# Ledger of designs, part 12: VH-VL binders against Jasmonate-induced protein homolog

Target 1, 185 residues: Jasmonate-induced protein homolog, of Atriplex canescens (Fourwing saltbush) (Calligonum canescens) (p42764)
Amino acid sequence: MASTQAMGMTEQQKKSVDEMVEKATNMGVNVQAQNSAVVSMINQTNVSMTFNENHNWSGSVVGTGYPKSIPTKQSRQFIHQGDAKDGSQGAVVYYGSNANGEPCGWLLAWCAPTNVTPTKPNRVYVDCGAQSKFDTISWDTIKAKLDVGPATTNFTDVDTETTIAAGVTSTGSFASVGAAFGLST

## First folded at step 25 (VH-VL)

Design z3 (from w3 with heavy chain K102R)
Fold by ESMFold2, last read:
Structure z3 (fold): chain C 185 residues (1-185), chain A 123 residues (1-123), chain B 107 residues (1-107)
Amino acid sequence: as target 1 above (185 residues)
Amino acid sequence: EVQLVQSGAEVKKPGESLKISCKGSGYSFASYWIGWVRQMPGKGLEWMGIIYPGDSDTRYSDSFQGQVTISADKSISTAYLQWSSLKASDTAMYFCARHYGRFGTSYWGMDVWGQGTLVTVSS
Amino acid sequence: EIVMTQSPATLSVSPGERATLSCRASQSVSYDLAWFQQKPGQAPRLLIYGASTRATGIPARFSGSGSGTEFTLTISSLQPEDFAVYYCQQYNNWPYTFGQGTKVDIK
């Protein structure tokens, strides 16, 4: 009837997400980011990942846009500039393959308000699995889950043996989002 | 009026199966996370996990993964908590609760609770 | 998992007096802190969310404060109906976790 998963990140996932958050933080400081989400993603799979889709609830990508590919074992970054009222809220989907060569997808969504308040929190939502899972996405559903979601999370799809972990932290005038796209062992 | 109404108290023996229910009304049941909370006799509250009834996306606390099954039937606005083989240590009060929140709204939290279902497991 | 620690375990207070309850998180939970009241045989009742915002219908004598790792619930003039167990709960990360509770007893 549906997907299920335990909530705990592995030690390796925690380390990878922390590294990506630090990388996002360093980039945001270097470019003096304001009211934005600086997003760093690492591809820990065995194949290159390709950009499929984005969605914006608030704000939009700036600079050179979303990385079109993320090579195996490498990271890529983008900056999503927030709107004045509601900051940066968006999602991306990347495609790749699992260890068996089956097509898979990884979804990362974030909420990074202009200022964190009791009603405007930092949040992430993640999902992964067979590529067909992402053929038709209800963005209203993703937003509803994201709004009540956590600041750090993970998900493992048992059928494809894919996994994803992410976290978001405020850093001065911007938010740092780190994500690890991977395979479960 | 938003309400969660749980099934009645259960008295069971170890090894028996059990499925308790939580029926929602007065809101779009499929559109909000709903979760389960255990309270063992004389103890505090333990969050067990949640489900998004719209697509059955289910997340468990590590302590409860593999110990229970959380499920939902959105066509009848009902969430379930289920054991395949009860133990005496499963004796507790079990609550369901809606997890409410939307970005920028002024109302948040586990705002609506069921009345609780007492489960007693003894030989 | 974020550990929530409440103090004191039991607080004895006379009606009409002030009660102060403390809650500490093992790591920052930002403003994602709720307080619940529970009386014997009843479901928990949401009192405070967002660290300091009263839920609908909660009397003004209940107030919350704090952010990050340290939080306080204050009951400014304790009423007979306020003798209960109070739980703090973080909702910054899954799993959500509760403190072990503070029992507010009549002195």
Scores: ipSAE 0.782, ipTM 0.889, lowest interface PAE 1.1, mean pLDDT 92
Fold by ESMFold2, last read:
Structure z3 (fold): chain C 185 residues (1-185), chain A 123 residues (1-123), chain B 107 residues (1-107)
Amino acid sequence: as target 1 above (185 residues)
Amino acid sequence: EVQLVQSGAEVKKPGESLKISCKGSGYSFASYWIGWVRQMPGKGLEWMGIIYPGDSDTRYSDSFQGQVTISADKSISTAYLQWSSLKASDTAMYFCARHYGRFGTSYWGMDVWGQGTLVTVSS
Amino acid sequence: EIVMTQSPATLSVSPGERATLSCRASQSVSYDLAWFQQKPGQAPRLLIYGASTRATGIPARFSGSGSGTEFTLTISSLQPEDFAVYYCQQYNNWPYTFGQGTKVDIK
């Protein structure tokens, strides 16, 4: 089956994304983040997730970099510092497994401009499914989808029963990105 | 000339299947989200869902999940809206629309619309 | 989903006069607000995007303003061809949602 999904977040997903946005906000305030995306991700699957890759359209990760793993039921954070013109625009892919033990991937992409304007918005794009889905990522395709995407979104892959939800909001001088990586079962 | 051209009006009975089409021209069809909008007689506009024809990534409004199928064939620049079993409540005008935008450009929105396909379902 | 509420439901305005339409979002949609015009038997036509930017080919008498939750479409010097229903639409989140429409009767 092609990867399809309804747009509404479940109440659990809304709560999880809001908590991750709040956690990102608190971290960004504490470190006085500027022109950056502070990203908080929670692993709601039953196994540890491992970092696979990233992509940058604008800006780059700072500090200790991308979390190498996200233990089950735990969250991890990173800060992606934006470029002066176009802010922070990037993506990450994490691997894990579904309830059947099949290898799966979760992709989170974000757009967090230096200043939100009518043509430079906050956006997120998410995808998940079988790990092989992420073997041949066209980053131009992901960017095209991200640019006209929403500020909050979710996706559920029916075949693997994986799900992902994310949101982005501006907080003063930085953007807070929250994401929940999970299973639909 | 960028345009979307939809298939013609349909008169159907409840329980019948239907597939209507939306053909794009004058732009890179596979590279932009395209969506469907319902307008019931005398009512406003309802966004049903979208598809990215390049990889068939499809997203549905909750109200329409499981009620219709959105699909595309990028080789002929065509998107589709399909019912397996029509109901009288499916009587409406259906529009397709391109969802345009790129970060930092001066033009955004549902900028190109098809002319609409009237679907009438009655016993 | 984000509820868009338009006012008034119907507006009667003489040609040459100003029409003002309001749109409220149930939560912030930033600048992600579009206005559409729809005439009987026709597809909607994009007028304004980004809350205030006229789409290509839209006459200068159409202007938009606002951000966040409160938005306004103004038609200065209404023309006979402006008789239509006008919809606001947010594109900040999926599903995109439309207001219920404002019918502008030209009298």
Scores: ipSAE 0.812, ipTM 0.902, lowest interface PAE 1.0, mean pLDDT 92
Fold by ESMFold2, last read:
Structure z3 (fold): chain C 185 residues (1-185), chain A 123 residues (1-123), chain B 107 residues (1-107)
Amino acid sequence: as target 1 above (185 residues)
Amino acid sequence: EVQLVQSGAEVKKPGESLKISCKGSGYSFASYWIGWVRQMPGKGLEWMGIIYPGDSDTRYSDSFQGQVTISADKSISTAYLQWSSLKASDTAMYFCARHYGRFGTSYWGMDVWGQGTLVTVSS
Amino acid sequence: EIVMTQSPATLSVSPGERATLSCRASQSVSYDLAWFQQKPGQAPRLLIYGASTRATGIPARFSGSGSGTEFTLTISSLQPEDFAVYYCQQYNNWPYTFGQGTKVDIK
């Protein structure tokens, strides 16, 4: 029963991430977002998800902050305002349950500068699994993985049968981040 | 000096198992993604997958998912590539490489490579 | 997966002349493009990253340009030691993918 993880998003994951990027883009256009990441997350699990934690490497959330809950099969959004030098770079962790009712967590991290350069790219990192995995997070470790990571990615935790996918793109004055939090079953 | 040193050449028969190694030195091994690249005879380079040795976070190219196992033992600064049952089509040179990058700097890429391990699978 | 296509497959150039190698990506890879040199029996050597930045110790005769989907490696005054296969490689998304290579022969 080896833990193996394919890099390619499934067709469903790709569709869900694309939809969330589109929602983020539409919101960013409507509010005329500048130098920020507009983040849209969909909860594709069977229970409501609850905000646990955030981290900032550059920038901070604005407006009403991080959604405190994401109801099952619904999406929620926030805007993370970037710093002038390094744009928006941050992470969030949400908690929920797997199909067996076991406590689980989903982590989304992003580097989302709007002016992409050879040294300042768009990147995402994702992780999920048992809730205890997120009791002690090394943010330096997450950043090291994020900096080398891709612009789109996914992860499936075989033990809990949880999955997560995300993507980031910039569209002029802001970046759009889309994520899907789900179950592999 | 930052180095990746791989285990020696292997000559195997179909159906046999194999585990080759890549030992890092001169840097914090657990803190960098390390990956494997295949080069079949007379062919180009194929990226197989990577592992972050600090927590064993492992990601595979779809072409290699289920065909090999990538693992690491950070306590001895060593990454591994493993087959449970070799095929003749596994005959190739296999490289390990450190993957490095830091937002906002000019240092980026697959910067340190092992010397390669030639695996030959034939009757 | 992002397909990287190199041209030409083989390039014959006299020492001291310019060599121009092309690399095309099947979708935008932004600036996330590296060039590697590989000589027979050796591991690849990183030449260029970020599309245009020379790696440490790489001679100035190697230069890279491009962004998005089209990239170029130029060797401005080809030396006998530059006989090798050159690969482009994107690192915008996993899996990282390499072009099929351009063999540079010295005439």
Scores: ipSAE 0.814, ipTM 0.902, lowest interface PAE 0.9, mean pLDDT 92
Fold by OpenDDE, last read:
Structure z3 (fold): chain C 185 residues (1-185), chain A 123 residues (1-123), chain B 107 residues (1-107)
Amino acid sequence: as target 1 above (185 residues)
Amino acid sequence: EVQLVQSGAEVKKPGESLKISCKGSGYSFASYWIGWVRQMPGKGLEWMGIIYPGDSDTRYSDSFQGQVTISADKSISTAYLQWSSLKASDTAMYFCARHYGRFGTSYWGMDVWGQGTLVTVSS
Amino acid sequence: EIVMTQSPATLSVSPGERATLSCRASQSVSYDLAWFQQKPGQAPRLLIYGASTRATGIPARFSGSGSGTEFTLTISSLQPEDFAVYYCQQYNNWPYTFGQGTKVDIK
């Protein structure tokens, strides 16, 4: 499914992502996370979001696992333990609905190496839109796109009026990933 | 040999539509982001946006959102940049470039460029 | 967007001399910094990526350094073919952004 949207994170999105990164960082410090990605996601839509699926390129979720749901206007966190070589590389998809009640999806993918180097950078890839867009995900494609992706980015699907923003940063011990799932209305 | 070949120079009038092309060869076209860069006469480089031909995922910079349309036909390894209504201010050289990157490797970059397409818009 | 600022705007150097070009980012871009060379009438050519890695076929006289917000491109001994405009580019954030360029001309 083709997507045509603009980049350019709003100030509010930037703030939200920063807050999530901070929450992730605080959590990581609290649990003494290492070689992991601590992921914080905020649901800024008007309905609860539900976990749909995930993919692991490197590492896996630990602890309580992926949040089954993210209530409206709330945030949830999880820890994705990376491996020694490639760190934490994964993706997660949540389903919800837009302002019109149409089924929609939000995809967050990240690359968070244990040690950031020129050859092992922090990366995020985000997507959102009609839920059908995520019926059959080519994870190879997602990975390919992720590998070129930035460390901070946003995406707005104009058709469904959904939006997503994310950023990743390294603390030296672990990576903090912040994401904001929202509506553009 | 990996290369991008762009369509020829265009001379247009304001209000006219235009679609220029960028054809890739020597690599899996569908598997790499392809982007467009504008260079106004005597000016620097401006990143316009990118498309992933494999699924037509398209991302625009804010400055170019709604101003142009980026598309691709992976069946013929071609990316496109088009205007519905040209303005004199659209006069520029336009480059397409492959965006390459792979985690864990020592390679990244806009490593392959088209030769550029000069678009001149004047009344 | 991240603003990239290059200095100087113009650098006049004699053949065989060392050229040092600077690039500053408005915020940290980690190692996600590339350098391009552009000659008149030609497309830009990738010189450096990852702040310090030479692209394939790039002569050893070109070197890049830096991280975060400050970056440098060095041409150890300027050759006649090196007179051109050089651009830095960050690819840490979308949209990608270029510096305004540094013109290296002959003294």
Scores: ipSAE 0.932, ipTM 0.956, lowest interface PAE 0.5, mean pLDDT 95

Design z3 (from w3 with heavy chain K102R)
Fold by OpenDDE, last read:
Structure z3 (fold): chain C 185 residues (1-185), chain A 123 residues (1-123), chain B 107 residues (1-107)
Amino acid sequence: as target 1 above (185 residues)
Amino acid sequence: EVQLVQSGAEVKKPGESLKISCKGSGYSFASYWIGWVRQMPGKGLEWMGIIYPGDSDTRYSDSFQGQVTISADKSISTAYLQWSSLKASDTAMYFCARHYGRFGTSYWGMDVWGQGTLVTVSS
Amino acid sequence: EIVMTQSPATLSVSPGERATLSCRASQSVSYDLAWFQQKPGQAPRLLIYGASTRATGIPARFSGSGSGTEFTLTISSLQPEDFAVYYCQQYNNWPYTFGQGTKVDIK
């Protein structure tokens, strides 16, 4: 029998992430972003998503800040300014509901150094599921998992039927982070 | 010394259940991903999935989702791979491996491997 | 998923000679590329990570190069203990996929 490799993100998820990365890139170019992560997130659920909390390991949000809400089927963007040493490293959590109306959460974490190297790579970590999962977040744990994470990844929580996909890429001046918050139903 | 030690070889029949183990030592077991890799006889390496023992965050490759269950008991620094009903096609060597990475210092990937557990499923 | 393709399938080299192994990714994986060595009956051993960084304890005769989609593992002077199967792996995209392997045998 031939060896079978694992399937990655669905084609739809890939497309959504790519579109968000492109949107982030365009925004970054327009504002002449530097040493930052430009983050674009699309809400593909059926209800509005609301900002819950964020965490900064390196850098902080600038401009208008984190979107307070992401309307259904819409995308929102923000810029996270990195520091000189470690670039932009942060996380954001949004709350919403799954198809059954159950409270759920989506977590996006990213590592976007100004200069990508083997020891300072682009990374993302994503999680989703019951909202209670995110009531008390161990950011040390998230960071530990993020440090091993890929530059592109996805996750589906079977119990809540929620899903999330994200990717990060460098433009040379800034990083573009795209994420898609969704339902697996 | 950082090491992973796996349970011994298994000889099973189709339909039987099986749970093999991977015990870590020499490091904070709960703080690093543990992954599983399948290698069928005479074939290459197949990445199956990982678990973060600290909170049991588990991620599977699509090919192995629903086919196996990955779990861990951080209190005894042990990760598990289990089948509810084995098939002949599950015959393979199974490796566990630590996934190591730290921003700004190193990213080794799968830097520590268990010695492997041979699983033979035949009638 | 990212498909990793190694070439050649088998490489026959004489002891003391240079061995060059190729690994190609179906899309860019930046520097997130590792090389493993596996001998019969043994677990894989990490040789290179970050495309070009030798793991701890790996002899200097092993070197990795490349970025994006094209990568190379070079053994400058093949030693008897180097005859084995070599795998590349990308860890830039989920899931982390391996190449199909290159067998380095004695000419």
Scores: ipSAE 0.935, ipTM 0.956, lowest interface PAE 0.4, mean pLDDT 95
Fold by ESMFold2, fold request of step 27:
Structure z3 (fold): chain C 185 residues (1-185), chain A 123 residues (1-123), chain B 107 residues (1-107)
Amino acid sequence: as target 1 above (185 residues)
Amino acid sequence: EVQLVQSGAEVKKPGESLKISCKGSGYSFASYWIGWVRQMPGKGLEWMGIIYPGDSDTRYSDSFQGQVTISADKSISTAYLQWSSLKASDTAMYFCARHYGRFGTSYWGMDVWGQGTLVTVSS
Amino acid sequence: EIVMTQSPATLSVSPGERATLSCRASQSVSYDLAWFQQKPGQAPRLLIYGASTRATGIPARFSGSGSGTEFTLTISSLQPEDFAVYYCQQYNNWPYTFGQGTKVDIK
């Protein structure tokens, strides 16, 4: 009982995700975001991360687009503007390296409906691991997992010792998405 | 049409291993999370964890992390629950259930359940 | 994890009467609340999802309400086949969790 590992985020992951949600919230308030996901990501790895790709199920990125890089121990943000019907639903993949210098990827997906309802919830899905894991992504598979997934989650890839955690919450007229890309060490 | 059929009741001794099964039919088995629920004698329902059979993505409830193994073989539409060393306290009814839902649809839930597998662990 | 607390533990009701069951979550689960019915020796049956939507084939006498942390299941005119144990279950976050159950039996 006392030594049982938990399914949920570690205390450090909770703290990091909460900080990123707060940062997303502050940005969304500052720009008066509407019907959108404001996404904040922190790179807790030892190298800079590089943007690889995105996917849109509903809505699209606005402003200056997706951060091209996320420097070590820094955060970057973007705003994904939702469609009128289904809000903001999308995903991003960033590449970096693990502690051994092996190429790795981190995937963050979110569902942030225009209005939260019994059948239109806030959700996140995360994945990470070897970079080759992301060479061929079935976006239908990611969406199926996202739709019945949770509002907060984490994942650790034992082989590469990478980890990722994320959460989503509604903040007035927009949703705040926070994510931490890291190493499980 | 859509159904989950579980393997039969088991009577085991402490320390033995066990693997019980849950076979799905009538739907795209690999495309939906499927989970396991324990019910100890005279007790309520405990969600143990889930697997996405399409890629074997597996998640456990805190109480069951490290206590059991959930797995699936999508080629035969079958999910498994496995113990490496049974305890008397593992005596319970075990259900599998499909976790159904799509964004914006009018239908969601743990909507299809297996009939249950009674596992009895005693000397 | 999110703790689900049901009340009452037992409820004695005569056929034809109304039964009201309560379920409380330790933190907001939005609308992500389901109700299940279970009879001895049977698998649970999904009654309500999304806090208030009846599952396919569920009689209209079953209704659910609530959001956030407080939820209610109402059986408007209890039939003999409705005497069972009822569970609420949140699916807002992993792990999913059930309440401890409310037994509805004949008075």
Scores: ipSAE 0.729, ipTM 0.868, lowest interface PAE 1.3, mean pLDDT 91

Design z5 (from w3 with light chain S30T)
Fold by OpenDDE, look of step 26:
Structure z5 (fold): chain C 185 residues (1-185), chain A 123 residues (1-123), chain B 107 residues (1-107)
Amino acid sequence: as target 1 above (185 residues)
Amino acid sequence: EVQLVQSGAEVKKPGESLKISCKGSGYSFASYWIGWVRQMPGKGLEWMGIIYPGDSDTRYSDSFQGQVTISADKSISTAYLQWSSLKASDTAMYFCARHYGKFGTSYWGMDVWGQGTLVTVSS
Amino acid sequence: EIVMTQSPATLSVSPGERATLSCRASQSVTYDLAWFQQKPGQAPRLLIYGASTRATGIPARFSGSGSGTEFTLTISSLQPEDFAVYYCQQYNNWPYTFGQGTKVDIK
């Protein structure tokens, strides 16, 4: 179950993440989001991605919920409302396939505390790879990784040639999370 | 006491393989990232990559991807850095470091370091 | 990757004097900035994290400040044991990157 990855976003990934963060920000502003994570995700794979599961450490999705699917080359958004004490902390997993048609998964996790401080900032964690990697997720492990994660991160699974990048804003009444689900080929 | 103890200095020739170790104690080894840092002679610190021993999630910086292999054995609280074929340019001090974070906080800090392993590669 | 640039390369200071070290990031790292001290033949030691929070056991004479792209490490009164190389590190983005270091030596 070990994963290997090269760090460092490509320019394209950075651009995609920035665009998604911007979309999330715009959405958040439009709906006057408070104490929430507004998440925008783009599917840059060649097939549609489908929602598999989510986990809430604190808060919950609002509105229409998690996008059931993310069509190829399209983006979808959702809002995760934080609770009063611990803010928005959640994760979502989408399934798809890589360039070879192999079943794959993409995991995005985020942390947007109610009160953001220099030692308690917004964070993201990402993972991707073979779908089997996500059959049984240790959410405690994900949370542990998330808690020490950066504000901008990426991951490329060399075996499946899948990639994922994400970023989260550092300030504001809500956290804007942008993510790009893709292939490294 | 929380500490990381690394294996001893290595003198190797180009083309040889090498695996150095970093053993943690005094904390839950499996629950925190372990990173490797390279310091070439007279140079600065270079972040190589990290591994989460609990599930062996391993992530490399671009410069070191494919150049080294990071692994861990949580059963003996040990992380490893290895080369399949050393180059003279691999001559450096190598440090392992715990990337610490508290639950409920977003702190990330390399707060505990090994003493370093000097690797010398020369013909 | 985010490039961290430290200045000056070498800082000569007399014991008891204030030392001010600078660190610049190629892009904003908000407060995700750490400072390390390294003495010859030793591993680096964490001094500051979160740009301004002292690590456990670090003397009060060490202080960090700044945000975004500009950061400063200040040693209010340099002690003999403080002569070393100091590195800043951002942990806002993977990979985490170090500055090239500032050597603080005795004037």
Scores: ipSAE 0.892, ipTM 0.948, lowest interface PAE 0.5, mean pLDDT 95
Fold by ESMFold2, look of step 26:
Structure z5 (fold): chain C 185 residues (1-185), chain A 123 residues (1-123), chain B 107 residues (1-107)
Amino acid sequence: as target 1 above (185 residues)
Amino acid sequence: EVQLVQSGAEVKKPGESLKISCKGSGYSFASYWIGWVRQMPGKGLEWMGIIYPGDSDTRYSDSFQGQVTISADKSISTAYLQWSSLKASDTAMYFCARHYGKFGTSYWGMDVWGQGTLVTVSS
Amino acid sequence: EIVMTQSPATLSVSPGERATLSCRASQSVTYDLAWFQQKPGQAPRLLIYGASTRATGIPARFSGSGSGTEFTLTISSLQPEDFAVYYCQQYNNWPYTFGQGTKVDIK
């Protein structure tokens, strides 16, 4: 009972994350991605989101890079090529606004090895809230939290009424990361 | 050596507040997630939630969201579990545990546990 | 949330004999499975993580196997100190969840 609502994920959030993972998987198959994370993000807020920052623990973005913007109610994708040893491990921060027009940020971090092993798992970490929360980021802190994190997760910031949900899965050749950036209202 | 030491047993009445503690030593307390686990009399283990003391990032199991408050004071290497109004059904043993995970050749585990705090809520 | 189911509920064995404990997850947890031992009045003790890796200081008679949804803990030659309750626990997703336990009792 209530198994679809465990750890705060609504049925709508679960559906959105599953759809983004599916989009990432379809893109990875179509471009024959290898040893990489294909990341798909949907902007479920009322304004366009702007790329702010990335961080790499392992691997780097390829192709045309990180989407500079994500229009309201649309999704955007990128491919993060993995290191041979440790695969793809990275993070992105996007800025936007909440329902009250206050500046906000959304952080998505992932560990996404192509081949999951007992010591190299799929993990995600998410955070959101006031934009000032992301003025100074300790990437060592984010990595420590990410390593213990789950394969799917969500977070809601009560003060700004922002939410974020994400999930990661591996295929035979690449990993798929899906995320939904949104509002809790 | 790494240790977690919990506050002593509590006997309370329904409606009272309570804050129990878990003090870490022998490691960088702020750098590891600390979680709380409930064990009701004669029952198994229930993971309640987790906090990263370095920045107080806190995540709750749905069953416990809104029912308890998890907090930490990194300056004294201490995590807390708190009720604003206890119920008889809160009678249980409560453990704190360090959560470790390191990508690569490191291990994962709830590897260090406090000794437990017995909370009894009865009139 | 992921439901963990253990069997049997109780296992009666003699010292020196083999014990086999089973754990099933309601969905794949990949390798994110741990085993704990708990004795009365004590905190749980981590035995196995990553489905098959012994934690530091755990005797070789404890071994784990499995992946996905089916997992096994084997105690190859039971010692008197091994009579306890054993829990499996997944850490693939929050909330972490435990099985209901298997009590290993003296025959």
Scores: ipSAE 0.838, ipTM 0.902, lowest interface PAE 0.8, mean pLDDT 91

